Miniprotein binders against 8-oxo-dGDP phosphatase NUDT18 (nudt18). Designs and how they scored, part 3

Target 1, 325 residues: 8-oxo-dGDP phosphatase NUDT18 (nudt18), of Danio rerio (Zebrafish) (Brachydanio rerio) (q568q0)
Amino acid sequence: MDSQSSILEENLEKILRGEGLEFDSVAEQVDPVTLRKNVCYIVGAVIFNSKEEVLMVQEAKRECYGRWYLPAGRMEECESILEALQREVREEAGIDCQPITLLLVQEQGPRWVRFIFLAEETGGSLKTTAEADDESLQAHWWDRKSPLPLRAHDILSLIDAGLKYRRNPWFPVTQPVDFPCHVVCQRLFLTFISSRADADDRLWLLMSNNNTSHHPRLPIVVSFRTYISKAVSKLIEDCMPSSYISVHIRGILGVQHNGRIPGKTDGICFNTLVLLENTEEGAEIGSPPSLETDCYRWQEVTNQGLKAKIIERIKDGSVLPFQSL

## First folded at step 7 (miniprotein)

Design s38 (from u14 with T7A)
Fold by ESMFold2-Fast, scan of step 7:
Parts: sequence; C-alpha cells; structure tokens
Structure s38 (fold): chain B 325 residues (1-325), chain A 90 residues (1-90)
Amino acid sequence: as target 1 above (325 residues)
Amino acid sequence: GSKLRIAIYVDGYIFWFRIESPEELRRVIEELVRLIRELGADEVEIEIEADSPEEAREFAELIIELFERLGFTDIEVRVEGNTVTIRARL
C-alpha cells in the first residue's frame, strides 16, 4: 500500500469534512496582508428567532443614520472570524450568538472579503434605544414583510440565503478553522470528470509536483490585484492554455484563518472546489487536458468511496457559494 | 489577422477564447450572448488581451455596445497595457 497515497486520501477526506490543513507557502515574494492596511474583512450575521423573524440593527452612523441593516462590521486586529462575528452581534444587537454555518463569501479582490453567517441566539438582551451608542441605536426582530427603511437592499439576498439553507441544509456545515496564513490564497480541488455510458465515472485531480519526501499536495494560488476567483484562471492559463477549456468554480469547502497573531497572519486560505470541462468539439472525452508544465500533474482518484464523495459535491452543489462583487 | 485572447467570467464559469479570424470573433460573440441568456447572468466580466492597446480598446468598444444592447447599465472598464477588463452589471 502506498503511504503517500494514503496520506493524500486522508487529507482529501479532512477538507471534504470542512477541516483545515497546514498552509505550506509557495516561493513568492508577496508582502503579508494586514487588516486595516491592505485588506478589509467584513462579517455579517443572519439570525432568526422562533417566529422566523430576522435580527436587524438600526444604524448610528451619520451617512446612514436611522436606517436598518443586518448586524455586520469590520474585523479588528487579533481576532478570529468567529470572534469578530460574535463581537459585532453583541455590540450592535446586544445578544450572544453561535454560528451555525457560513452561508456565503463575497469578494472585491483580495482587499475586500465579506463572510456571511447563519447564526443562532444563545443569550444576551435585545439592544434598546436607552443603550444607543456609536455602534447602533437599537435592534429589532423584523418580520420581513412590514415596511422598514433599509440602509441598503443587498441584505435581502443574504436573508434569502439563510432561509434557503434552513429549508435545505447542506452537510457538513462550513466554519472557519484556525490556521495561520500570511496571504489571501486558494487551495484547489481542480477536478476533471470523464462520464461514459459504458463505464463508471472516472475522476482526476490536479496535484502539485514536489521534489521532496513529503506527500503530494493540492495546488495553492495566491491572489494579488484581481478578484480571488481570477487566481484560478491564471493557473489554468499557465498550465493548459486552450480556447476550448472552461472552468466552473463550484464553491468553497473550507476557510482557514488565524488573525490572533498581530501583523503576520491576517491572510486567508480558501479550500476551493473547481470543475474543469473540455468543450472542444470532437475532443477525446475520456482524458483530462494535457499540461504544458512540469509543475503539476493529473492524478486519477481510484478510491471508490472518495471518488463518489467528490463527484457528489461537484454535482449537487453542497459547497459554500463564492461571489465576486 | 488581428490576434486576441479573451477570458469570460460569468456565474462562476471562466471561458477562454483565442481569436485569430473574423469567424472566431463572431463565434465568441454568439457564445457570450448564449451564456448570458442561458445562465440568466446579471453580471459578466470580460478580459481582453491583444497585441496592442489600440486593438484591445477597439474590441472592448464592441463588447461594451453589446452589453448596452443586452440591458446592462453598470459598465466598468479598466485598461492596463495591452489588457482591457470590462465588468457589466444589470
């Protein structure tokens, strides 16, 4: 039995369960990302009560004074994503909460990322006007039907995402895990599926070639100036340039971050599921595209249980949505 | 002929096209319209890389006109050397 193959399979299972892997940086001269200097992370909460009313907060800031929004705010130095979420909800709405799952991630390049959670109330008291401060004026449970002056209508789609999850939840839930990372990057499950009428589906996974005694690794791509999603396209353009290849970024399997070490670990690693399709007319459908680099290789996933799990995640969409704004 | 490379980003999909003839250009435009309609896309981004800034700009103008015809009202254009990026939202 190949020990390296066994380690790879164990690591793939961990990522599919929403767990993290230690980040091994690539040899790039990239300055570390730092909150408030070159990146901004926003956390937001969708919280329903027993009557399916959604938690709203009334804005205290001059430019949106008196308008209503979801509990949301910027992450601060030396906190985790979950700590930022719990702090913002407590400061703006007066309640304690626990996250159920990430609902979606939105981005405008690596400099701006928003994490939206479905969370549940665990304690505290709803903030009243007597407690008004710079964070918010008050909090209220909104029936989603009555007229309410909103700061912006972008939150309506976020509330809908929470309702859709409650109606049809995916498993495992997606939660950030504490692993330090100094850049904004993606670890890619870049997959190719061959489906034939006369045989079982075959699955290939793109692997990094390593010249060490360590186990095989998934590709890592770093985001610089463009959208986080474009880091995937640059890898594809470098490895397999073709006018007949398409890529579908299915979504995120996991989020790794540890902001508790000041100035060095404000980066994020997304474990991203990607499907590559060869759309060339007359193409040989049974094989992945040839690579124009020695840095990567295709590896067939022959473990039947693992193969089935990965294909199911690709086909049924049980992955965290990743949206570019 | 004019040589263009185009990447289309729509609803999580990325499509690459290399254009070396008018027939290929027509096919890419037809494919773009089809993708927008079939996916019900409210946001599309196109990255155009040409042999010169002038060629990239000329092709970008055609794509902007197409987006306007399809009802996109929020169109952002970024130019960097021989590359033009167009982002269109409904």
Scores: ipSAE 0.267, ipTM 0.690, lowest interface PAE 3.9, mean pLDDT 82

Design s39 (from u14 with R5T T7R)
Fold by ESMFold2-Fast, scan of step 7:
Structure s39 (fold): chain B 325 residues (1-325), chain A 90 residues (1-90)
Amino acid sequence: as target 1 above (325 residues)
Amino acid sequence: GSKLTIRIYVDGYIFWFRIESPEELRRVIEELVRLIRELGADEVEIEIEADSPEEAREFAELIIELFERLGFTDIEVRVEGNTVTIRARL
């Protein structure tokens, strides 16, 4: 294999480990993504004590005053996603925490993204009513059974996800990594699998045919004014017919964020695992869908170890969940 | 069931919601409240596209009530066929 194929395999291994890759500068003028101006990031924490009680905060805001919720809040400028999480938990609940993993990323795309973490208590003291302020009235450990007036019931599924992961992790620890990025975008691990009873699975990845690049490149899609998931759908519509094609966003392999670096924008790059299925009757079942453009090509993954890792992540759903609201 | 598309414009952002069932409408309204709160928005524009003008107006009425509850005092409504546009300001 040539040097380009070797670099591709190294990059795929990095992505599968939750690591980041350098984001190329955008050739065209693009408005930068900046917190509090054109993007909002929310962090939320699911934290259990030794009794599996979950940390809850009593709201101080007028519209939900006195109701209970998970510690959560808006990310500020010049902090990492993890720093925002630790700050919000300390401000609202009085405790110090360490993130264990991302549990879920939710979007109301592309300008609103919520990062839900499973985290553990490392210190501090539980906020009491004597310490009530604009951040929260108090915090306590909820047994998940006693009546408690919730601000919203959406957190019940988040708590359940945290419990499930804590007992039986189904995807690898996934943490945001600091990498330069000035837009909200996805690096697509866009896959097609051919599975037959009498043969080994074959795997293809969609690759960019950018001839100015020194390295083989996975497609990058930028979200402008619609769901992050719709940016993926648009790429597929531009490259191949919509009929007989089923697209599944399996989840996120990694999150790259730039917010800690002074003078840079608050961009995010999601390394997104996508499964594409061709349901066309009479088509070659062993071949990926035909492309309508020469901007992209299918690349078969022939490295047996790498192929097995990717197929396993897809079939087991062993990836950070992603949800469009 | 009727399907509708809700587009939310907040300080240059656009959020798209396609509602496939009545149960989803309640969830979208709850998310809209959260979104307005998190963005700290003092001006919001919502475009509702429905299967009929009557459906669009019915959904618009619910959204107007929501804005009133959130403290928006200046609410403008435009109707064009199956599309209703609501602009709310604090």
Scores: ipSAE 0.000, ipTM 0.240, lowest interface PAE 14.8, mean pLDDT 79

Design s40 (from u14 with R87W)
Fold by ESMFold2-Fast, scan of step 7:
Structure s40 (fold): chain B 325 residues (1-325), chain A 90 residues (1-90)
Amino acid sequence: as target 1 above (325 residues)
Amino acid sequence: GSKLRITIYVDGYIFWFRIESPEELRRVIEELVRLIRELGADEVEIEIEADSPEEAREFAELIIELFERLGFTDIEVRVEGNTVTIWARL
């Protein structure tokens, strides 16, 4: 192998482990996103005690006053995603926590993203009604069975996801990593799998041809106005002529964020695993869809160990779930 | 016909719905005022998919005026072809 292939393989391994890579800016200048102006990031925590009771907080806010919810709130300036999580749990529930893993990322376009964590209690004391303030009225451990007035029922699936992961993890621990980014974007593991009845699966990745740093790069797509998922579809439509291409976002391999410089590093980069299927009648089973652009190329993954790891993550759905609302 | 998607952000929670009848846009907007007040929303996003860029601009102006009347001071508009996204924050 040459040195560039070696660098690509190491970078793919890093992303598969949930680590980050330096963000490659888009060719043209892109206006940065700004927290609390044109992007809103929500963090929420699913925390169980030794009895499998889940931590709940009683809402102090006017529109949902007295109703119960998971500890959750907006990220503030100059904090990381993990710092926001720990602050919200402390402010609303009175306890200190440590994240175990991200459980789910939800989006409503690039302007609203919610990060749900499975976390564990590490200290503090449960917030009481005597400590009621604008953040919450109180916190308690819910047995998940007794009647409790909920602010919304969307958290029931989040609690179930946390319980399922706690008992039998189906994807690797995935936590945000500290890398500055000025936009909401995705680095794409955009994959095509060729399967023949009598042969091992072959794997291709879409690669960027504009490689100014002289090492192979994965495509990056920026979302300003559309759903994060729609930005992936648009890139595929722009470079592939077939209307019979099916796009499956398998999930998130990693999340990169810094947040330290307001207005300059309020962006997020998701490392996104995507599977393409060619559903056209008579499509060649052995080759990826043809490209109508010089901006990208298909690169076969010939390293057997790396190929096996990527195919396994795809087939087993062994990736952090991602949902568009 | 044009389409309208409305997303309301309420501190850690999201409410969304779609409107497919732009002929009733003005009436729907007046009812949206009541909904925003009832929910105590601090951020609202509206996405307009119009039949032309001119129509999208016209709808955007109407919605911006509404948010200004509701006391929103931070209003951002994004335009892409026939699609306009408006984000208003108190």
Scores: ipSAE 0.011, ipTM 0.418, lowest interface PAE 9.4, mean pLDDT 81

Design s42 (from u14 with E43W R87E)
Fold by ESMFold2-Fast, scan of step 7:
Structure s42 (fold): chain B 325 residues (1-325), chain A 90 residues (1-90)
Amino acid sequence: as target 1 above (325 residues)
Amino acid sequence: GSKLRITIYVDGYIFWFRIESPEELRRVIEELVRLIRELGADWVEIEIEADSPEEAREFAELIIELFERLGFTDIEVRVEGNTVTIEARL
């Protein structure tokens, strides 16, 4: 095993643990994203008490006045994702909380990303009507069954996801990590699996051929102008112009964000697990699709332990869910 | 050629296909039926980016029939130029 292979394996292990890597430079020059100008991040909390009642807040906003919703709100300048979550829960519900894990990342691109957390109560007191302000009128614990006028029903699936995870976690705890980024982008763990009845599965990763550094690099795609999902598909279309390819975004392995320098670090880097499959009838499963570019190469993962870990995460869907709205 | 984006919620499966004809879409539909059943999906979105409004409408009709066959009861269709978005929920 050479030095390059060792570094790649170490970096893959870090990503699989939900850790971050320094942001690699992108080939094309893109304008930085800026909160309140051209990107909007929403944080929301699913918090249960010991009776599995969920924390709800009563809306003070004119258009949804008096209706109930999960504690949620927009991220502000100079804060991390976790700081935004704790601030919103404190402002709207009066309680202190600690995030347990991200439950779901949703996009309504190219400008809107929502981070939903499962969190636990650590202190404070439920906000009362005497404390009503522009943030919320009050908070209470909802039994999920009694009639309650909801602002919107989209939160019901979020509550269910939180309950499911709380009872039976199906992916590892995934928390945002503090790494600055100036664009909305993805570092792609883009995989191809070859399976045969008489042999162990083989695994391939798409690697960048850019020689700007001494270290092997995973592809990075910028998502500012389009949906995160569409950016991945466009990269694949450009590299492998075939109508018989399916692209499965299995989920997010990690979220990198800093946010502390407005206009310079308001970006996000998602470490994204992607499974590529040939959908062509009769296609041989022994090799990944041929590339029609010199910008990328297929790299087989020959480390048996690392290969098994990656394949298992893919097959079990043991990864933070991601969805487009 | 026209493009389809298929999003299966909550797990985030996203499928992209290039299609040249309704016959190719039927092949994609067969694969999608299998995947929806295997995953037990109750919320699916399909976005059609077609080369013409007529093509988009034709593809939308085939996809609506698919969701009806799978037992989805809440099917919403949105049209914006050559793009048709079909969202189906149980």
Scores: ipSAE 0.000, ipTM 0.181, lowest interface PAE 15.4, mean pLDDT 79

Design s43 (from u14 with Y13W)
Fold by ESMFold2-Fast, scan of step 7:
Structure s43 (fold): chain B 325 residues (1-325), chain A 90 residues (1-90)
Amino acid sequence: as target 1 above (325 residues)
Amino acid sequence: GSKLRITIYVDGWIFWFRIESPEELRRVIEELVRLIRELGADEVEIEIEADSPEEAREFAELIIELFERLGFTDIEVRVEGNTVTIRARL
């Protein structure tokens, strides 16, 4: 009993530090995702110079020819997320870069994920019009004030997020870690907090009752044909009453990806922090919602330090943001 | 007399409702208005699942009218069988 609790606590601490855990196979047979066949990953960079000018690239694509955007592009076979980022910035802007942190993960569908990084220049030379090719026409440091014809205005909020993080980081540095995964999935910190005026907050985590495992497991939900956010809703529907339930995806604690073997490791595992609230009138304030299945159980977090860390991340929103586009 | 399943996505929040009575429908609409106002939401997605395509569309029309009244100008609707998904942006 105590040994299982210790292993769970060690695993929770690893995830809170942005480290990975081995992806265990789901109980059902699930076909692997394949890059360019049924999943598409986009990387983008927010890079500032010493003057707080942001790196911009002039588009060579027919549909947006001559318009300006952040360095961004699609991941290729056999590369990691960080390798894709460094390659795209080098190809489009001529600059060598090093990522500082993920700023934002966005999804535009169940098989479309965009990773936005704050990164810093480490070398290279700014791409000039004499070097124009199919990747880009040129690169420029934009003062963010002068008129510049943008491909799309969605990047303005990304630039602002980068500036905000540089001035006052509100979540820990979060980088992709090298762990193979064959599907797009979320490992859930699905939390319930009980708050009473007369006592310390109590914290509960939803745990899987998978009898195949020798260790306590956090729930894993897989996305193939639904938005990534909708996979959380499916889990709630499967194990809890579907009425008067509110769920807040606080954000991402970690991103696990390998990509080295096409068709086998093109998946992603997000370690996702989720807050569950029962909003039903007359609901008991001291207990998590009752479960309608034996597949899951509520596990109280009794380690005081670990409990405090998780509650703080939830209340402060101290996690990598996640958005559905 | 359809049973409606309503899922609301707003700024990272997911709200899940089963509508089996007029009282519950009124409560969901009140909660949706409250959430939009309190969060200052620029974007909301609602998924409506009903017993029939016609019933899903009827409820979707009410939600679209609500979004228009609240000032949302970019409303996208996707219909797939008994499910209607509405995405509203300012």
Scores: ipSAE 0.005, ipTM 0.410, lowest interface PAE 10.3, mean pLDDT 82

Design s44 (from u14 with Y13K)
Fold by ESMFold2-Fast, scan of step 7:
Structure s44 (fold): chain B 325 residues (1-325), chain A 90 residues (1-90)
Amino acid sequence: as target 1 above (325 residues)
Amino acid sequence: GSKLRITIYVDGKIFWFRIESPEELRRVIEELVRLIRELGADEVEIEIEADSPEEAREFAELIIELFERLGFTDIEVRVEGNTVTIRARL
């Protein structure tokens, strides 16, 4: 497994460096997703000034007229996630911005995904009431203390997350990378860690055996008409249904999307870090759970540097948070 | 095989259990209560897959009763063959 091991290690390093991997077609035929028909992607920006005041926008739409919110909106066809972010901030707040990092990915089934960014002001000028239009009435720097009528209170946790990251980053800068795909899916870093008092930690990854003549493949799970997190669970149940194991989605290592290519590229691929933990009380297990299928195998990560990086990400939670709503 | 499978979705975490005995069923119920209390969960989804619709229904009734005792007032049930999905909200 020397050649397969070296290719796997390079692919893992690419993803950990924030690079992407080309999306391969899944074995089962699936229908492409299309923006504004069967999927909705929302981008939102948390932007602070030097005083830690947060950028807010006053809504012009009838249903929330006059209420304040973060700059946010729906992605359009033929734009990248970053292009959507910069467009929404410019249209609603009048300022130019650059993303610092993704802060949070939220989902409600495969139909609805929200990307929240921490970003910084790079130019432009705050939109004033004299510039009011259908996009927004005005923008303002909010001290987070003065009374302000909010459209919804869900943004308070987003603002808090941005402030915490700004003060003390707990995961590496994570930016979307331009790789097209036609479905909403996850490439899984499905991990098992064995820890013994008298030995170094050992790490295994679940690998697909459907690799014909080319490179080793991490499992890819397509989200159906259910939660993205549920698709991960189904794969694991099918592989090891007799095991007493809990599944923890630790977070996202990378987001792959390229909507700038017209056609069937409105999908997203999440590189997802998942930890399996033993739930059986009192048992110490030195090996990963036995698989009940020939479609997958366990691959030990023997490269000491790579192993240490992955284990640290898992144990410290040093990955982009992912939340099901 | 002729085994019952239970999957619990709560606060972005997924737990599953294969039930082969009444003892294991009791442990799953205890774990569900523990997870709800520790996470302070106000929404929980559980999926039950059995060898027959009758088995899935019987287990689903037990879980629904548990959710009701824990104060969940909005319980949605979806049945698809041998699979029952329950979503409970406070």
Scores: ipSAE 0.000, ipTM 0.258, lowest interface PAE 16.2, mean pLDDT 80

Design s45 (from u14 with Y13R F15Y)
Fold by ESMFold2-Fast, scan of step 7:
Structure s45 (fold): chain B 325 residues (1-325), chain A 90 residues (1-90)
Amino acid sequence: as target 1 above (325 residues)
Amino acid sequence: GSKLRITIYVDGRIYWFRIESPEELRRVIEELVRLIRELGADEVEIEIEADSPEEAREFAELIIELFERLGFTDIEVRVEGNTVTIRARL
């Protein structure tokens, strides 16, 4: 094994553990993303008490006045995603909380992202009507059955996701990490698996051939001008536009965010797991599709333990869900 | 037939097709029906890129009729130059 293979394996292990990696420079020069200027991040919390009741907040804003919703709000500059979550829950519901895991990431575009967390109560006192302010009128533990006028019904699926995770976690605890990043982007684990009846599965990753880099790099697609969910399509168009293939976007392995550095940027990087399938009739099962550019290469993962971990996450779908709205 | 590029987004999956003949168009339609049935999809998005807006619209109309036959009731169409995007929900 050479030094390049060793570095790649170390980096893959870090990503699988939800850790951050150094952000590579991007070829396209775009303005850094900054909250309140050109990007909007929303955080929301699903919190259950010991009775399996879910924390709800009564809206104070005129357009949804008196209606109930999950604790949720917009992130502010100079805070991490977790700090924003804890602040919103404290301001709207009066309680202190700790995140257990991200449950879901949603987007409507490259500059609108919502992070939904499963979190637990750690202290504080439930906000009462006597404490009503511009943030909320009051908070309540909802039994999920009694009639309650909701601001919107989209939260019902979020509550169900939280309940499902509590009963049987289908992906590892995934929390955002504070790490330098100046754009909205995806680092893509574009994988190909070869399965033969007489042998163990083989695994390949698509790697970037960056001549200015001294280390093997996974492809990074900047999503500032397009939907994050379309990043995979851009990569495929760039490297194998004529191939008869399909991909399955499995989900997110990790989230890196630059919100803690004052006066810098609120960039974010999603480490996204993607399975590529060769769908052409009669295609060779043992080889990944040929690339139509020299900017990328296929790299086989030969480390048995690392290979097994990645293949398991792919086959089980054991990754944080990502949705485009 | 027209030279078309079709991208299908369904249940977290993306499929790419290039249509350069009537035979390939038939194959894409058969594959779309197969995907919908096998995945039990209740939401599908199709992006059609053609050499002209007229060609993209013609094939979009064919795909819309197919979705309607398959029971999709909420169909949105977006046109941008030579690209037509169709989002169909049950």
Scores: ipSAE 0.445, ipTM 0.766, lowest interface PAE 2.1, mean pLDDT 82

Design s48 (from s47 with Y9V E11Y)
Fold by ESMFold2-Fast, scan of step 7:
Structure s48 (fold): chain B 325 residues (1-325), chain A 94 residues (1-94)
Amino acid sequence: as target 1 above (325 residues)
Amino acid sequence: GSKLRITIVVYVDGKVYIFWFRIESPEELRRVIEELVRLIRELGADEVEIEIEADSPEEAREFAELIIELFERLGFTDIEVRVEGNTVTIRARL
């Protein structure tokens, strides 16, 4: 193992554990995103009590006044994703909480991203009608069966996601990690698996060749006008535009954010696991599709332990779901 | 002759299928149309997105109109069109 291979393997292990990597500079002409101007991040909490009742808040906003919803709200300047979550739950429901894991991320392009957490109550007091303010009228534990006028029914699938996680939790949990980024982007584990009846599975990762740094790097893609998930399609188009292939975005391995410098670090980097299948009739068996550019290369993962871990995550689906709305 | 670059993205049960075509002849155009019909019917697609990049905005629009008519005939009623210079993106949902 040379030094470059050792560094690559260490970096892959870090991402698989939910840790972050320093964000590399993309093209110098890429403008930073700025919270509250051209990007909006929303946090929401699914919190259950010992009776499996879910925490709900009664809306104070004019357009949905009196209707019930999960504790949720917009991130503010200079706070982390976790700080935003804890603040919103305290303001709307009166309780202190700790996040257990992200349950899913939803998006509508780089301008709108919602982070849904499973969290647990750690203190505080449930907000009463006597404490009603502009944030909420009150909070209540909902049995999920009694009629309750909801602001929107989209939260029912979010509550279900929390229940599914409690029944069958995955590890490692997915939590945001502190790494500054100036754009909304994906660092891609774009994988290809070759399976033969008479041999062990082989695994390849797509690597960037345009790296000015000395170490091998995973591709980073930025979406400007379409869904964040569409950036994967653009990478494929850039490196293998003549191929007939299937791409399955398995999910997110990690979320990197550090918003402490407004206008400079309001971005997010998602470490995203993607499976590529060559679906062309008569495609070469055992090899990834040919690349039509020198900007990228296929790198085989020969470390048996690392290979097994990556293949297991792909097959088991132990990754954070990423949904386009 | 005009050169069209067509990208087809098909969404089926959480999977994404991506296909690329370069159109330099009427035979290639026919192949793209046949492939679209096959993908929609055989894969049971819930959503299809087509990006058309042409030598001129007029050419992209003309091809886009043909594709829109095809989606309407196949039962897609939610059709969105986005125009950006020489590129037209069509999204069709059932």
Scores: ipSAE 0.087, ipTM 0.498, lowest interface PAE 6.2, mean pLDDT 80

Design s7 (from u14 with W16Y)
Fold by ESMFold2-Fast, scan of step 7:
Structure s7 (fold): chain B 325 residues (1-325), chain A 90 residues (1-90)
Amino acid sequence: as target 1 above (325 residues)
Amino acid sequence: GSKLRITIYVDGYIFYFRIESPEELRRVIEELVRLIRELGADEVEIEIEADSPEEAREFAELIIELFERLGFTDIEVRVEGNTVTIRARL
């Protein structure tokens, strides 16, 4: 194995473990994203007590006054995602908490991203009506059975996802990692698998030839002005616009964010796992689609352990879910 | 004939088609019906890019009729030059 192959394998292993990589792609100059100006990040918490009752807060906001919801709120400048989560839960519910894992990332257009966590109580005390303020009126442990006037029913699927993960985790613990980024972007694991009944699966990754360094790099696509699916389509358009293919966005391997320098590091980098299939009749069996540009190349993953890990994550859907709203 | 580029977004999947003949058009329509039924999709978005605005609109009308026959009641259409985007919800 040469030094470049060794570095690629090390980087892939890091991303598979939920660790981050420095933003090293040479991209055309784009304006940095800025909290409160052109992006909005929401954090929300699913927290269960020992009785599997879920933490709820009563809304103080005029438009939904008196209705109940999960602890949730907007990130502020100079916060990490985890700091925002702990602050919102403390402000709205009076509870101290620690995140267990991300459960779901939701997006709506280029300006809105919500991070839903499964978290556990570590201290504090439930906010009472005597402590009511602009953040919330009170907090309560909901048995999920008694009638409760909800602000919106979207949280029922979030609570269910938390309960499902708590009982039977189907993806590894995934936490945001501290890496600065000035845009909202995706580092894409665009994969192709060749399977035959009589042989081991073969795996290819799409690699960028436009990197600033000599080392192999995964493609990075700026998603600020588009949904995740549209950003994937932009990459497909750039490298194989004439191909008859399908892609399945499996989910997110990791989330990179810093947030500590307002206006400079308010961005997010998602490490996103994508499976590509050739749908053209008569296409060469077992080969990835031909590329129509020199900006990218297919790289076979020949390390057996690494190959097996990536294929398993793809086939089992063992990846943090995402949803476009 | 002119080339049509069709991109279908449904339930985390993206399907890409390039249509250069009436036979290919029929195949794409058959695949779209199959995908909607197989995935039990409540929401589908289709982007149609053609060589002219007229061609994009002609194909868009066919797709809108198909969505209506499949029971979709909320259909949004966006036109930008030679590209028509259709978003259909149950």
Scores: ipSAE 0.407, ipTM 0.762, lowest interface PAE 2.4, mean pLDDT 84

